# Ledger of designs, part 2: VHH binders against NH(3)-dependent NAD(+) synthetase (nadE)

Target 1, 296 residues: NH(3)-dependent NAD(+) synthetase (nadE), of Coprothermobacter proteolyticus (b5y8q4)
Amino acid sequence: MNTAMEETQRIEQFLRKALVSERKHGYLIGVSGGLDSAVVLKLLVQAVGKENVLGLILPDRDTEKKSTTLARSLLEQEKVPYKVISMTPLLRHLGVYKDMPLFLLPTRGLKESIVRRFYNDYTKKLNKPVFFAQWEEPPTQLPYFYEGIAYYRIKHRVRMATLYYYAEKNDYLLVGCTNLSERLIGFYVKYGDDVCDVAPIAHLYKTEVRQLSEYLSVPEDIRNRPPSPDLIPGITDEYSLGINYETLDQILAGLEEGKTAEDLKQLFPADIVELVINQVKFTQKLEGKPYMLKRA

## First folded at step 5 (VHH; framework vhh_sonelokimab_d1)

Design d12 (from b4 with S30N)
Fold by ESMFold2-Fast, scan of step 5:
Structure d12 (fold): chain B 296 residues (1-296), chain A 124 residues (1-124)
Amino acid sequence: as target 1 above (296 residues)
Amino acid sequence: DVQLVESGGGLVQPGGSLRLSCAASGRTFNEYAVGWFRQAPGKEREFIGAISYSGDSTYYAVSEKGRFTISRDNSKNTLYLQMNSLRPEDTAVYYCAAEPGWYDLEDSSEYDYWGQGTLVTVSS
């Protein structure tokens, strides 16, 4: 990455140019209370002005209260107009909560405890972190595994549909908040949070986004939160991945520089290096969807 | 959920002052922005002003020209509207309303919860 100042200027110019090229009046952003959307929000305000940005906060039953509080606080500090729209009624109508009946548990702490026990059991039975098992290791013996996958993925897709509805209603571009670390390993929901018109930080590793957050004076309460998709109670990014972003990003950057698996195994545990390399290869195949026939 | 109850309405003479209160019940009042609206018989609902959930931001209709001041006390779950230099055309039922965001504040459809209203009559 360039210096934080130079990269910020480059991204702001990119955002202004996209708006002009598409002949649109502003940007719509989903704000989660997490680091990535906070950085993107600040970049948008600096690039196009607060009056040309609309924020949406899209909580559901399982969203941490602090996520919504931090998102609202940041939007108020930036003077950006915003709406808060609960996803719970739509998800309930779709039957999402019926198949995963966490509603029967009286506290969030109890829900988190139960979810983490299932994830720990899955990790033991699969002998790898749950995230990496989703596509390659079908768990016929794991209760609620596929229901759990469907449960969290639908949340991002419902949010995507809501974001596009408001973007198109206002004649705005939808901005995405996905970073390079997530893109390279497929840590996103296909046709959910990966869907946008403009992706201003998709070229930056998570650790680089953190550097920008310091330069942009993102509040410490947001910067210091463990990264989490906030889709299932108790499940953070690092809990799902079994690896922290500092290590992940060093491996990914090493691969970008042309380091071999053997080079990286001298610096990091061999099993982690193999997991990351195999996941990068698999993610490249995911980008080929939908499968389409070529003309005869 | 938020329940809102207005109070403090009554008869005042032109040039007088009146303070309206809006008492909120429910554990989530401090998560909502709150606005004041009024409606005179046979007229559309008119926006007066709004205050953010924290109390740090206020937004007023330009037509009021500094005569009205909105404040809130989150420790008491209460919103206030201070009305000064009242005129006969200020005669209306005054409503408080709550919404979780801070967007298009003059549009009554953005507000999820409404009080039942309190009548203010300005007459000589």
Scores: ipSAE 0.403, ipTM 0.770, lowest interface PAE 2.6, mean pLDDT 86

Design d13 (from b4 with S30G)
Fold by ESMFold2-Fast, scan of step 5:
Order: C-alpha cells, then sequence, then structure tokens
Structure d13 (fold): chain B 296 residues (1-296), chain A 124 residues (1-124)
C-alpha cells in the first residue's frame, strides 16, 4: 500500500465519491470493538463528518462484554450517533440457541473450555484447522458439525439484515469492514458480513489495516486485541485458522507478486502454503453463486 | 435489566431550585445513556435532556434555555437533574429513562427502561 497518509486520503476521497454517485447522505456502519470496524469508523468520520455517520453495535449472548464497551467508547470519542441492538431475542426465536446443547452451560468460562475441546478434537480428526474443512464432507464421527456451522453463520446474516434496515431507513449507504486477507481466503460469511454497498478497506491486507490503525490513532485497547469474529465463545481468528495474519499476509502478497508454490515453500511450511493456495482457489469459485440457468 | 427510581420532587416557589435524583439498580447502569422527560396534565411527554453512558456527552432540549443541568455518578448508580429558576410552567411529573445507545434522544420510544416519576409543583 501507499504510505498511511496517502492511503487514508485515497480512501476518504473514495468514500465521498460513493455518496455523490449514489445520491446518499451518509454511512451506516456496524461497530464490533475490533480493529477493522474501528479503522473504517475513523475513515468515515474524517471523510464525511460525524453527523453523517450512524453506528450500530449488535451484540448477542456470546459477544464479549469488552467488545461492546470498546465499541461504545470509540463511538463516544468520535461523537458519532449510535444504537445498541441485542440480537439475542431474534436468535432465540429462530431456535439458534437450542441447536447447540453445549451452550446451556451457566458460565462463559465453561462454554469457552468446552467449545475449545470440540475444536481441538475436530482439528485432530480433520488433520487441518476447522475453518479450512468447513466446505469438505466431514467424517461421520464429528458430532454437531453442521449445527456449529449454522450457529455461527446465522449470526452474521441477521446482523446484515439489521444493518440494511437502518441504512435504508436513514437513506444511508451500508459500509463493510472486510479486508483483503479475509476476502482472498473466504474468512467471512457469504451473504452476511461480506454484504455491503461500499468496502473501503477490502483492498488492504490485515497487516496493512493495522498500520493504518496506528496512523489514525485507534485506541491501543482495540489495536492490541486478538482478532476475533466474536461469534462463538473462545474462538479467535488464529484459533480458527491455525495461522497468524503476519504469515498469512506474506503468503498472499507473495502470490500477488507472482511467486510460485515452490518459491513460497522455501520460505514457509509446505503444508501451510498448500492450505492457503487451495483455499484461495476455492474462494474464487464462491463468486459464481447463485447458480443460474442461462436462457435457452 | 435496569430499574429506575426518581426522588427529590416536591413543592417549590417560583424562582427556586430543585435537584432530582434517579437511582438505578442493576450492574449495567454504567452501560446506558439516561435522559430526563417530563409530563404535565393534558400535555404530551416532553424531552428535557440526556447524558451518555460515560458522562462525556450531554444533549439538551433547546426549550430549557440553560436552566437545567444533567450529571451522573456511575460509582453511585445515580443520575441527577439540577433545575434552576423554576417557573409555574415547569410543574410536571419528571421521569428518568435509560437507553443503551446515543441516537434520536428526543424520541421516548428509544428508551427501554423508565422510572415511575416524581412530581414537581412550582407555585406559591
Amino acid sequence: as target 1 above (296 residues)
Amino acid sequence: DVQLVESGGGLVQPGGSLRLSCAASGRTFGEYAVGWFRQAPGKEREFIGAISYSGDSTYYAVSEKGRFTISRDNSKNTLYLQMNSLRPEDTAVYYCAAEPGWYDLEDSSEYDYWGQGTLVTVSS
């Protein structure tokens, strides 16, 4: 990327032009207390002014309390209007919390320990991190595999629907917070957090978003948090992926520069390189959905 | 959830001052923005002002002309409304209300939790 200053100016101009092109008055953003939405919020405020931004904080039962606290603190610091809307009643009504009986446990610590035990068992049986196996047919001995996938994906989709309701109610554009690292490996929920009208950081790797966060003076409490989708207790990005972003982004950038699999295997473990390359190829095929018949 | 109980109402002479308190119970009071509303007999509920969960931001109805000040003490789970230069027209039941965000603050329907109200009468 350009210098942080130059890239910030480029993104700000992009955000202003999108409003003019779409004849809209502002932006709606979901603020999670994580790095990506914090960076996007600061870019929006600088580009269009705090009075033309509306934030939504959309926690559910499994959301860390610190996530909501950090999101509120940032929104108050920026003086951006915001709403907090619990997703729990809607998810409970859909039966989401009934499908995973392990979540009947009374404390978060117990839920996290049991969830991590299942993930560790799954990782061993699949011989790869759970994220990379979700699109493959599981062995018949994995209990609750499909229920777990449905549990996590529905959360992003109900949040997406809520975000669009408020965007359309205010005649605002919905901004997305997905970065390039997530896009290239499919680390998002299709028709959930990937859905937006404008994606100002979708061209930046996670490590580049981190550089931008320092330039924009995002609070250290947010910058230093482990990245997490905050959908399932105890499951961070690194736990799900089995790889840190520094390594992932170096492999992805190497592929962008034209390095071969053989070149990358000289620099990184061969199994990790193969896993990432195969995932990038798979993710490209997701762009062809939904399947549609051509006119006869 | 949050329970709110107002206190400090009563009879006051025109030109006098009064401080209302709103005591909150529940561990989550510090996560809510809180506002004050009033309602006189035969009138609609009127917004007075609000204060953010941190206390760093306040928003007042323009009609109050700087006579009212809102503050909060999260260590005591208490919200305050300082009312100065009171007029007979300020006679109303005063309510505190809580909402988790900082949006559309004059719309009473945005507030999830309400107190029972405390009566303020301004007369001689």
Scores: ipSAE 0.376, ipTM 0.756, lowest interface PAE 3.0, mean pLDDT 86

Design d14 (from b4 with E31D)
Fold by ESMFold2-Fast, scan of step 5:
Structure d14 (fold): chain B 296 residues (1-296), chain A 124 residues (1-124)
Amino acid sequence: as target 1 above (296 residues)
Amino acid sequence: DVQLVESGGGLVQPGGSLRLSCAASGRTFSDYAVGWFRQAPGKEREFIGAISYSGDSTYYAVSEKGRFTISRDNSKNTLYLQMNSLRPEDTAVYYCAAEPGWYDLEDSSEYDYWGQGTLVTVSS
């Protein structure tokens, strides 16, 4: 990455050029209360002005209340217009909450504890972090495994549909907040949070986004918060991945620099290196969907 | 779900002042932006002003800026509208309304919750 200042200027220019190229006047952004959307929001305001940005906060039943509070606080600080739309009614009508009736549990803490115990059981049975096993046939079918996958994936797809509705209604471009670390290992919901018109930080590793957040004066409450997709209570990125971003990004950058698996195993645990390399290779195959038959 | 109750309406002489209150039930009030609207007899609802969930941002209709001041106390779940230099044309039922965002504030259809209204009569 360039210096934070130089990279910020480059991204701002990129965002302005995209508006001109697409003949649009503004950006629609989903703000989660997490680091990535906070950085993107700051970049949008700097690039095109607060009056040309619209934010959506899209919580559901399982969203941490602090996420919504932080997102609102940031949007108000930046003086960006925003709307809060609960996804809960839509998800309930789709029958999604029948798969995970957490409303029956009396406290948030109890919900998180039960979810984490269930995830730990899955990790033991899969012999790897849950994220890396979701595309593989498990040796023994786990109860609710596929229902759990469908449960969290639909949330991002419903949010994507809502974001596009407001983007198109305002004649704005939809901006995405996915970073390079997530893209390379497939840590996103395909046809959900990966879908956008413009992706201003998709070329930056998570650790580089953190550097940018300091330069852009993102509030410490957001910067110091553990990254989480906030789809299931208690499950952070690093909990799901079983690896912190510092280590993940060093392995990914090493691969980009041409280091071999053997080189990386000198620096990091061999099982982690293999897990990341295999995931990068698998993620490249996901980009080939939908499968289409060539005309005879 | 937010319940809103306006109070403080009444009869006031031209040039007088009046302060309206809007009391909200429950802890969700601090999550909402809140606005004041009025409706004169036989007229459509007219936007007066709005205040953000934190109280850090306010937005007023151009015609009312300077005469009316909106404020809130989240610890008391209460919104206020201070009205000064009242005129006969300010006679209307005044409503408070809440929306979870800070978007299209003059559009009454963006507001999820509404009070019953309080009548302000400026005469003679």
Scores: ipSAE 0.375, ipTM 0.758, lowest interface PAE 2.9, mean pLDDT 86

Design d15 (from b4 with Y32F)
Fold by ESMFold2-Fast, scan of step 5:
Structure d15 (fold): chain B 296 residues (1-296), chain A 124 residues (1-124)
Amino acid sequence: as target 1 above (296 residues)
Amino acid sequence: DVQLVESGGGLVQPGGSLRLSCAASGRTFSEFAVGWFRQAPGKEREFIGAISYSGDSTYYAVSEKGRFTISRDNSKNTLYLQMNSLRPEDTAVYYCAAEPGWYDLEDSSEYDYWGQGTLVTVSS
């Protein structure tokens, strides 16, 4: 990427031009207490002013209390108006929590321990990290496999619907916080957190978003948090992926530069290179949905 | 989840001062922004002022700015409204209310939790 200063200016211009082009009055953003939404929030405030940004904090039962506290603190520091809307009542009425009784445990620590034990068992049975196996037929006798997938995916889709409701109510554009690393491997929920009107950091790798966060003076409490979708207790990005972002981004950048699988296998474990390359190819196919018939 | 109870209302002479308190019970008061509203007989409920969950931000209705000061003590789960230079027009039932965000603070429908009110009468 450009220097942090140059890239920041480029993104700010992009955000201002999108607002003018769409003839909208501002931006709506979901703020999670994570790095990506914190960076996007600061870029929005610098680009269009705090008066033209509305933040939503959308926690549910499984969201870390610290995530909501950090999101609220950041929004108050930036003097951006915001709402906190619990997703829990809607998810409960949909029956989401009934389908996954393991998540009814009384303490966060106990939930995290049991969830990680369950994920570890699944990883052993699938012989690969759970994220990469979600689009494959599971072996027989994987209990709650499809319920687990539905459990985490519905959370992002409910949040997306809520974000659009408030964006349209205010005549604002919905901004997304998905980065390039996530986009290339499909580490997002299709028709959930990938859905937005404007995606100001979708061209940046996770490691580049970290660089911008330092330049933009994102609070250390947010910068130093392990990246997590915060959908399931104890499951961070790197736990779900089985690979850290430093390694992932180097493989992805290598592919962008034209390096072959054989070139990358000289630098990184062959099994990891194969998982990433196969996932990039699979993710490109997701853009072909929905399937539509041509008029006869 | 919070429950709110106002106190400190009563009769005060024009030009006098009065401090209202709002005591909160429940585990999450420190996570809420809180505001003061008042309602006189035959009038709409009107916004007076609000203070953020941290106490770092305050917002006042333009008509009341300078005479009223809102503060909070999260260690005591208590919200305060200091009212100075009171006028007969300030006679109303005063309510405290809590919301989890910091948006559209003058809209009473944004507040999830309400006290029962405390009467302030300004007359000689």
Scores: ipSAE 0.391, ipTM 0.763, lowest interface PAE 2.8, mean pLDDT 86

Design d17 (from b4 with Y32N)
Fold by ESMFold2-Fast, scan of step 5:
Parts: structure tokens; C-alpha cells; sequence
Structure d17 (fold): chain B 296 residues (1-296), chain A 124 residues (1-124)
């Protein structure tokens, strides 16, 4: 990336250009209390002014209380109008919580402990982190495997639908917070958090977003949090991927520069390099959906 | 639908300032984004800046940001370009353009309506 200052200016111009092109007067953003949405919120305020930004905080039963507190604190600090809308009633009505009845457990700590036990068992049986195996037929029976996949994916899709409802109601553009690291390996929910009108940080690796967050004075409480989609108790990005972003981003940047698998295997474990390369190739196929029949 | 007429061009000394106007006729001006382009003799058309239909958002070519300011008055159906710290290399015919296509504000082919241009000469 350019210097943080140069990249910030470039993104600000991009955000203003999109409003002009689309004939819209503002942006709607979902704020999670995580790093990516915090950076995007700061960029929006600098680009178009706080009066032209609307924030939504969309927690559900499994969302950490700290996520909502940090999101609210940031929006109040920036003086951006916002709403808090619980996703729990809609998810309950859809029967989502019946498929994963974590409400039976008395504490969040116990829920996280039990979820992680199942996740560790899955990782051992799959012989790879669960994220990379979700599109493959499991080699052995995994209780609740498909229910688990449906459970977390529906949360992002329900949030997407809610975000678009409020964006269209206010005649605003929906901004997305997906970064390049997530895009290249498919670490997003298709038709969920990948859906937006404008994606101002989709060209930046997670480590570059982190650099930008320091320049933009994102609060340390947000910058220092482990990245998490906050969809399932106890499951962070690192836990799901089995790889930290520093390593992942170095492999991805190496591929972008034209380094071969052989080159990267000199710097990183061969199994990790192969896992990432395989996933990048798979994600390129995922981008081709929906599959459409060519005109005869 | 929209007719555009530029005015305000002329001879200016280096370091001087000039304000160009673009008068629009037709009912769709206030409903569309508009922009400014320039073309020097023997060179291609160059993007300067664009402004949203409401005037709430502006977008400038990186090289021109800070020296040029675009604004509009929908009640008068008029677009303005304020040019400061003018240089000999700013010598060109300046055009206003209306109703760009969906995405690329810098692409002159995206604009549906064009004025005839006003000449700005920056020299002694």
C-alpha cells in the first residue's frame, strides 16, 4: 500500500466519487465493534461528514457484549447517528436457535468451552482447520456439521437484508467492510457480508487495514481485539483459519508479486502454503456464482 | 434535454485566478451530476472535477485538487469552476459536461451532454 496518509486520501476521494456517480447523499454502515468497520466508519466521516453517515449495530444472542459497547462508543465519539437493532427475534422466528440450542448452557464461558471442544474434534477429524473443509464432504460423520454451517451463514444474510432495508429507506449507499485477505480466501458469507454497493477497503490486506487504523486513531480497545466474525461463541478468525493474519497476508502478497509455491515453501510450512494456494483457487470458482446457462 | 453554455474564459497572467460558469437549459440539470473537462491543442480531453446533482459531493482529479473548486446553483441552473494559481500549462478549452454514466466520472465518453467550450489562455 501507499503511505497511510496517501491511501486515506485515495479512499476518501473514491467514497465521494461513488456518491456523485450514484446520485446518493450518504452512506449506511454496519458497525460491529471490530477493526474493519471501525476503519471504514472513520473514513466515511472524513470523506462525507458525520451528518451524511448512518450506523447500524446488529447484535444477536451470540454477540459479545463488548462488541456492542465498542461499536456504540465509537459511533458516539464520531457523533454519527445510529440505531441498535437486535437480530435475535428474527433468527429465533426462523428456527435458527433450535438447530444450535446453546441457550441450554448456563454461561457464555461454558458455551465457548463446549463449542471449542466440538471445533477441535472437527479439526482433528478433518486434518485441517474447519474453515478450509466447509465445502468438502466430511471424511467421517461430524454431528451438527451442516447445522453449524447454516447457523453462522444465516446471521450474515439476515444482517445484509436489514442493512439494505435501512439504506434504501434513507436513500443511502450501503458500504461494505470486507478486506482483501478475506476476499482472496473466501473468508466471508456469500450473499451476506460480501454484498454492498461500495467496498472502500476491499483492496487492502488485513495487516494494511491495521496500519490504517493507527493513522486514523481508531481506539486501542478496538485495534487490540482478536479479529472475530462474532457469529459462534469462542470462534475467532485465527481459531477458524488456524493461521494468523501476519502469515496469511505474507503468503497472499507473495502470490500477488509472482512468487511460486516453491518460493513460499522456503519461508513458511509447506502444508500451510498449499492450504492457502488451494483456497485461493477455490475462491476464484466461488466468484462465478450464480452459474448461468449461456445463450444458445 | 440539456443544453450547456460555458462562459468566463479569457487571457490571465500566471498566478492569477479565473471563475468559469456553465449555464444549463432544460429540466434535468438539477437531477444529474455534472463535471468539468479541458482540452489543450493537440492533446486528449482531461478530467478536472465533478459534482453531484445536489452539490453535496465533489470529486477532483488528483493533480488539480486544491487549485480548482467546482460548485453549482440549481436555482440558477448554473455550474461553476473556480481556478486559482493558474499556470501556462492550464491553457486549454474548458468544457462542462452533464449526466455521466453509472461509474467512471473521469471518462468523457460517459457524459451525455456537452457545452461548446470556453478558451482560457494563461500567458503574459
Amino acid sequence: as target 1 above (296 residues)
Amino acid sequence: DVQLVESGGGLVQPGGSLRLSCAASGRTFSENAVGWFRQAPGKEREFIGAISYSGDSTYYAVSEKGRFTISRDNSKNTLYLQMNSLRPEDTAVYYCAAEPGWYDLEDSSEYDYWGQGTLVTVSS
Scores: ipSAE 0.000, ipTM 0.332, lowest interface PAE 13.9, mean pLDDT 83

Design d18 (from b4 with Y32D)
Fold by ESMFold2-Fast, scan of step 5:
Structure d18 (fold): chain B 296 residues (1-296), chain A 124 residues (1-124)
Amino acid sequence: as target 1 above (296 residues)
Amino acid sequence: DVQLVESGGGLVQPGGSLRLSCAASGRTFSEDAVGWFRQAPGKEREFIGAISYSGDSTYYAVSEKGRFTISRDNSKNTLYLQMNSLRPEDTAVYYCAAEPGWYDLEDSSEYDYWGQGTLVTVSS
């Protein structure tokens, strides 16, 4: 990427141009207490001013309390108007919590222990990290596999619907916080957190977003948090992926530079190189949805 | 659930001062923005001011800025409205209201919790 200063200026111009092109007055953003939304919030405030940004914090029963606290603190420091809307009543009404009984355990510690035990069992039976196996029929019966997938995906989709309601109500554009690392391997919920009008950091790797966060003076408490979608107790990005972002981003950037699989296998374990390359190819095919019949 | 209870209202002479209190019972309101509204007989409900959960941000209706000061003590779960240089037109029932955010603060429909009100009468 460019220097942090140059990239910030480029993104700022991009955000202002999008408002003019769409004839909109501001941006609506979901703030999670994580790194990506914090960086995007700072960029929005610099680009269009705090009065033209609205933040939503959308916790549910399983959200870490620290996530909400950090999101509120950041929004208050930036003096951006915001609303906190619990997703729990809607999810409960849909039967989400009732239909996934292992998530009804009385303590977070117990939920995390049970979830991690199932994920470890899944990883052993699938012979690959759970994330990379979710689109394939499991080779053996995995208890709660499909219920677990439905459980986390619905959370992002109801958040998306809520974000669009407030964006439309205010005549604002919905900004997304997905980064390039997530986009290339499909580490997002399709029709959920990938859905937005404008994606100001979708061209930046996670490691580049971290560099930008330092330049933008994102609070250290947010910058140093392990990345997590905060959808399932105990499951961080790296736990789900089985690889850290430093390694992932180096492989992805190498592919962008034209390095071959053989070149990358000299720098990284062959199995993770193959896993990442195969996932990138698979993710490109997801662009074909929805399947549509051609006119006769 | 949070219940809000206003207190400190009463009769005061023109030019006088009053400090209204709003106490939360049940859960703490340290996570909510809290606003003050008033309603005079035969008139619409009017926004006075609001304060963020941390107390770092305040927002006042233009007509009230300078005479009224809003503050909070999260350790006591209490919100205050300091009212100075009171005029007969300040006569109204004063309500406190809470919302879990900092959004559309003048719109009473955005507030989830309301007190029952405390009457302030400015007269001699």
Scores: ipSAE 0.258, ipTM 0.684, lowest interface PAE 3.9, mean pLDDT 85

Design d19 (from b4 with A33S)
Fold by ESMFold2-Fast, scan of step 5:
Structure d19 (fold): chain B 296 residues (1-296), chain A 124 residues (1-124)
Amino acid sequence: as target 1 above (296 residues)
Amino acid sequence: DVQLVESGGGLVQPGGSLRLSCAASGRTFSEYSVGWFRQAPGKEREFIGAISYSGDSTYYAVSEKGRFTISRDNSKNTLYLQMNSLRPEDTAVYYCAAEPGWYDLEDSSEYDYWGQGTLVTVSS
C-alpha cells in the first residue's frame, strides 16, 4: 500500500472515474457500523460529496443494536442521507428463523453464550474452526450443517437485493466494502456481500484498511470494535476464523511476496499456515462460478 | 412500534402563531427521524419539515423555511412545530410522521408511522 494519503487520493480518483465511466449520479452504500463500510463511506464523501451518497442500514433480528447506532451516528456526522430497513420481516417470511429459533431466549447475552457454546462444540468435532469446514466435503450425517450455511448466506443475499433496488431507483452505483483479506480466504458470501459495481478497498488487507481508518478519522468506537459480519449473535470474524487479522494478513502478504510454506512456518504455527494456504486454494474455486461450457 | 398523537391545533387569526406538539409512545422515539406534513381538503399531502433522531439535522420545504421551526425533546418523547406568520392557505390537517432514517424526506411513503392529525384553521 502507498502512504495513507496517497492511497486515499488514488481511491478517490478511482471512485470519481467510475461515476463518469458508468454515467451515474452517485453511490449507494450499505453501512454496517463496522470498520470497512465506515472507511468506504468516508472515501465516498471525500470523492463525490455527501449529496451524491445514499446509505442503507439493513439490520435483522441478530444484528447488535450498537451496530445500527454507530452506523446512524456516522451517517449523521457525515450529513449523508440514509434509510434504515429491517430485514427481519422478509427473513421471517422466508422461514429463515425456523432454523435458529432464538426468540425464547430473554437476553442477547444468553443468545450469544448459547451460540458460542454450539460453535465451540462444532470446532472440537471438526478439529478446525467452523468457517474452514464449510468448503470441505460435507458430512452426510449432519443435516443442520446445510441449514446453518443457508441461514447466514441468505442474509447477505437479501441485503444485496435491497441495495441494488435502491441503487437502481436512484441511478447510483452500488459500492462494496469487501477487503483483500476477506477476498483471498473467501470470507464473504458469494452473490451476497461480494456483489457490487465498484470495490474501492478490495485491494487492501484488513490491517491496511485499519491504517486508512486512522488517517480518515473514523470514530474510535468503530475503529476499536471487533470485526464481525453480525449475522449470528456472538460470532466475530476472529472467533469464526480462529485467527486474528494481524497474523492472517502477515501470512497472506508473505504468500504475495513469494514466501514458501516452509518460510512462513518459521514465523507462525505450522497448522495455521497450512490452514490459510489450503483456504486460499479453496477460495479460487469460488471465482470459477458460474460454471460455463465453452463453445465447441 | 411508534404511536404518534398530534395536539395544539385550532383556530388562529392571519399573522398569528401556533405551536403543535406530537407525543410519541411505544418503541424508542429517539431512534426515529420525524417529519411534519399537512393536507388540505382535496389536495395531496405536503411536506413541511423534518428533524433527525439526534436533533442535530433539520430539513425544510423551501416554501416553509423561516416561518416554521421543528424541534424535539427526546426526554419527553415529543416533537414540536412552531408556526409563525400564519396565512389562510396554511389551513390544513397537520400530521407528524416517523421513519428510522434520513432519506427522501419529502416523500410521505418513506414514513412508517403516522399520527391521526390535528386541524389548523387560519381565518378571521
Scores: ipSAE 0.385, ipTM 0.746, lowest interface PAE 3.0, mean pLDDT 86

Design d21 (from b4 with A33T)
Fold by ESMFold2-Fast, scan of step 5:
Structure d21 (fold): chain B 296 residues (1-296), chain A 124 residues (1-124)
Amino acid sequence: as target 1 above (296 residues)
Amino acid sequence: DVQLVESGGGLVQPGGSLRLSCAASGRTFSEYTVGWFRQAPGKEREFIGAISYSGDSTYYAVSEKGRFTISRDNSKNTLYLQMNSLRPEDTAVYYCAAEPGWYDLEDSSEYDYWGQGTLVTVSS
């Protein structure tokens, strides 16, 4: 990455140019209380001004209360207009919570305990972190496996639909907050949080986004939070991936530099290197959807 | 689900001052942006101003800025509207309203919860 200052200026120019090219009046952003959306929000305010940004906070039943509090605090500090819209009624109407009835559990700690017990069982049966197994046919039908996948994916897709509704209503562009680390391994919900008009940090590794967050003075409470999609209680990025971003990003950057699998296996555990390389190759195949016939 | 109750309305002389209060039910008040609106007979509902959930931000309608001041006390679950230099045209029913965001504050349809109103009459 360039210096934080140079990269910030480059992204700001990119954001202004996209707005002019698309003949739009501003940006719509989903703010989660996590690092990536906080960095993007700061960049938007610097690029186009607070009055040309609208933030949405879209919590549901399983969202950490702290996530909403931090998102709201940041938006208020930046003086950006925002709306808080609960996704719970829509998800309930769709029957989503019937597939994972956590509403009967008295505490968040108990919900997290039960969810992690299921994930541990799945990890044991799949012999790999759940994230990497989701596109593979399980050797035998696992109870609630497909219900669990549908449960978390629908949350990002209904959020995407809500974001586009407000973006189009205001004649704004929808900005995305996905980073390069997530993009290269497919750590996103396709047709959900990967869908946007402009992706200002999609060229930066997670560790580089963290560097920008320090330069942009993102509050420490947000910077120091464990990364989490906040879709299922207790499931963080590192829990799902079985690898931290520092290691993941070093492997990904090494591949970008032309290092071989054998070079990387001298620096990192061989099984982790192979897992990441295989996932990068698999993720490239996702670019081919939807499958379409060529005209005769 | 929040219930809002306005109080402090009444008859006041032109040039006088009046402070309205809006009391909210329970601990959820501190999670809402709260605004003041007024409506005179035969007119549409008019925005006066709003204050963020934390109290750190306020926004006033251009026509009312300077004469009216909004404040809140989250420990008392109460919102205030201080009205100074009152004129006969300020005669209206005054409403408080709540929403969880900070968006399109002058649009009454953005507010989920409304009080029943308190009448302010400015007359000699």
Scores: ipSAE 0.309, ipTM 0.712, lowest interface PAE 3.5, mean pLDDT 86

Design d22 (from b4 with A33G)
Fold by ESMFold2-Fast, scan of step 5:
Structure d22 (fold): chain B 296 residues (1-296), chain A 124 residues (1-124)
Amino acid sequence: as target 1 above (296 residues)
Amino acid sequence: DVQLVESGGGLVQPGGSLRLSCAASGRTFSEYGVGWFRQAPGKEREFIGAISYSGDSTYYAVSEKGRFTISRDNSKNTLYLQMNSLRPEDTAVYYCAAEPGWYDLEDSSEYDYWGQGTLVTVSS
C-alpha cells in the first residue's frame, strides 16, 4: 500500500465521494471492538465528521464482554452517537441457542475449553482446520456440523439486517469492515458481514490494516487484541484458520506478485500453501450465487 | 437488569435549589448512559439532560440554559441532577432513565429502564 498518510487521504476522499454519489447524509457502522471496525470508524470520523456517523454495537450471549467495552469506549472517545442492541432475544426466539446449548456450561472458561476441544476433534476428523472444511460433505458421525455452521452464520445475517434497518432509517450508507485477506479466502459470512454499500478497507491486507491502525492512533488494547469474529466462545480467526495473518498475507501477496505454488512451498509448509491456494480458487465460486438461468 | 430509584424531591421556593439523586441497583450501572426527564400534569414527558456511561460526555436540552447540571458517581452507582434558580414552571415529576447507548437522547423510547419518579414542587 501507499504510506499510511497517503492511503488514509485516499480512503477519506473515497468515502466523501460515495456520499455525494449516493446522495446520502452519513454512514452507519457496526463496531465490534476489533481492529477492522476501529480503523474504519476512525476513517469515517476523519472523512465526514462525527455528527454524520452512527455506530451500532450488536452483542449476543456469546460475545466477549471486553468486545462491547472496547467498542463503547472507542465510540465515546470519538464522540460518535451509538446504540447498543442485544441480538440475544431475536436469536433465542429463532431457536439458534437450542442448536448449540452453551448455557449448559457454568462458566465462560469452561465454555471456551469445551468449544476448543470440540474444534480440535473436528480438525482431527476432517484432517484440516474447520474453516477450510465447511463446504465439504462431513462424515455422518460428526455431531452438530450443520447446526454449527448455521449457528455462526445466522449471527452475522441478523446483524446485517439490523444495520440496514438503522442505515435506511437515517438515510445513511452502510459501511463494511471486511479486509482483503478475508475477501480472498472467503473468511466472512456470505449475505452477512460481506454485505454493505461502501467497503473502505476491502483493498487492504490485514497486516496493512494493522499499519493503518497505528497511524490512526487506534487504542493499543484494540490493536493488540487477537482477531476474532466473536461468534463462538474461544474461537479466534487464527484458531479457526490454523494460520496467522502474517503468514496468510505473505502467501496471498506472493500469489498477487506471480509466485508459483512451488515458490511458496519453499517458504511455508506445503499443506498450508495448498489450502490457501485452493481456498482462493473456491472463494471465486461464492460470487456466482444466486444461480440464475440466462435468457434463451 | 437495572432498577432505578429517584430521591431528593420536595417543595422548594422560587429561586431555590434542589439536588436529585438516582440510585441504581446492581453492578451494571457503569455500563449505561443515563438521562433525566420530567413530566408535569397534563403535559408530555420532557428531556432535561443525559450523561454517558463514563461521565465524559454530557448533553442538555437547549431549553435548560445552564440551570441544571447532571453528574454521576459510578463507585456509588448514583446519578445526580443539580437544579438551580428553580421556577414554578419546573414543577413536575422527575425521572431518571438508563440506556446502554448514546443515541437520540431526547427520545424517551430509547431508554430501557425507568425510575418511579420524584415530585418537585416550586411554589410560594
Scores: ipSAE 0.348, ipTM 0.737, lowest interface PAE 3.2, mean pLDDT 86

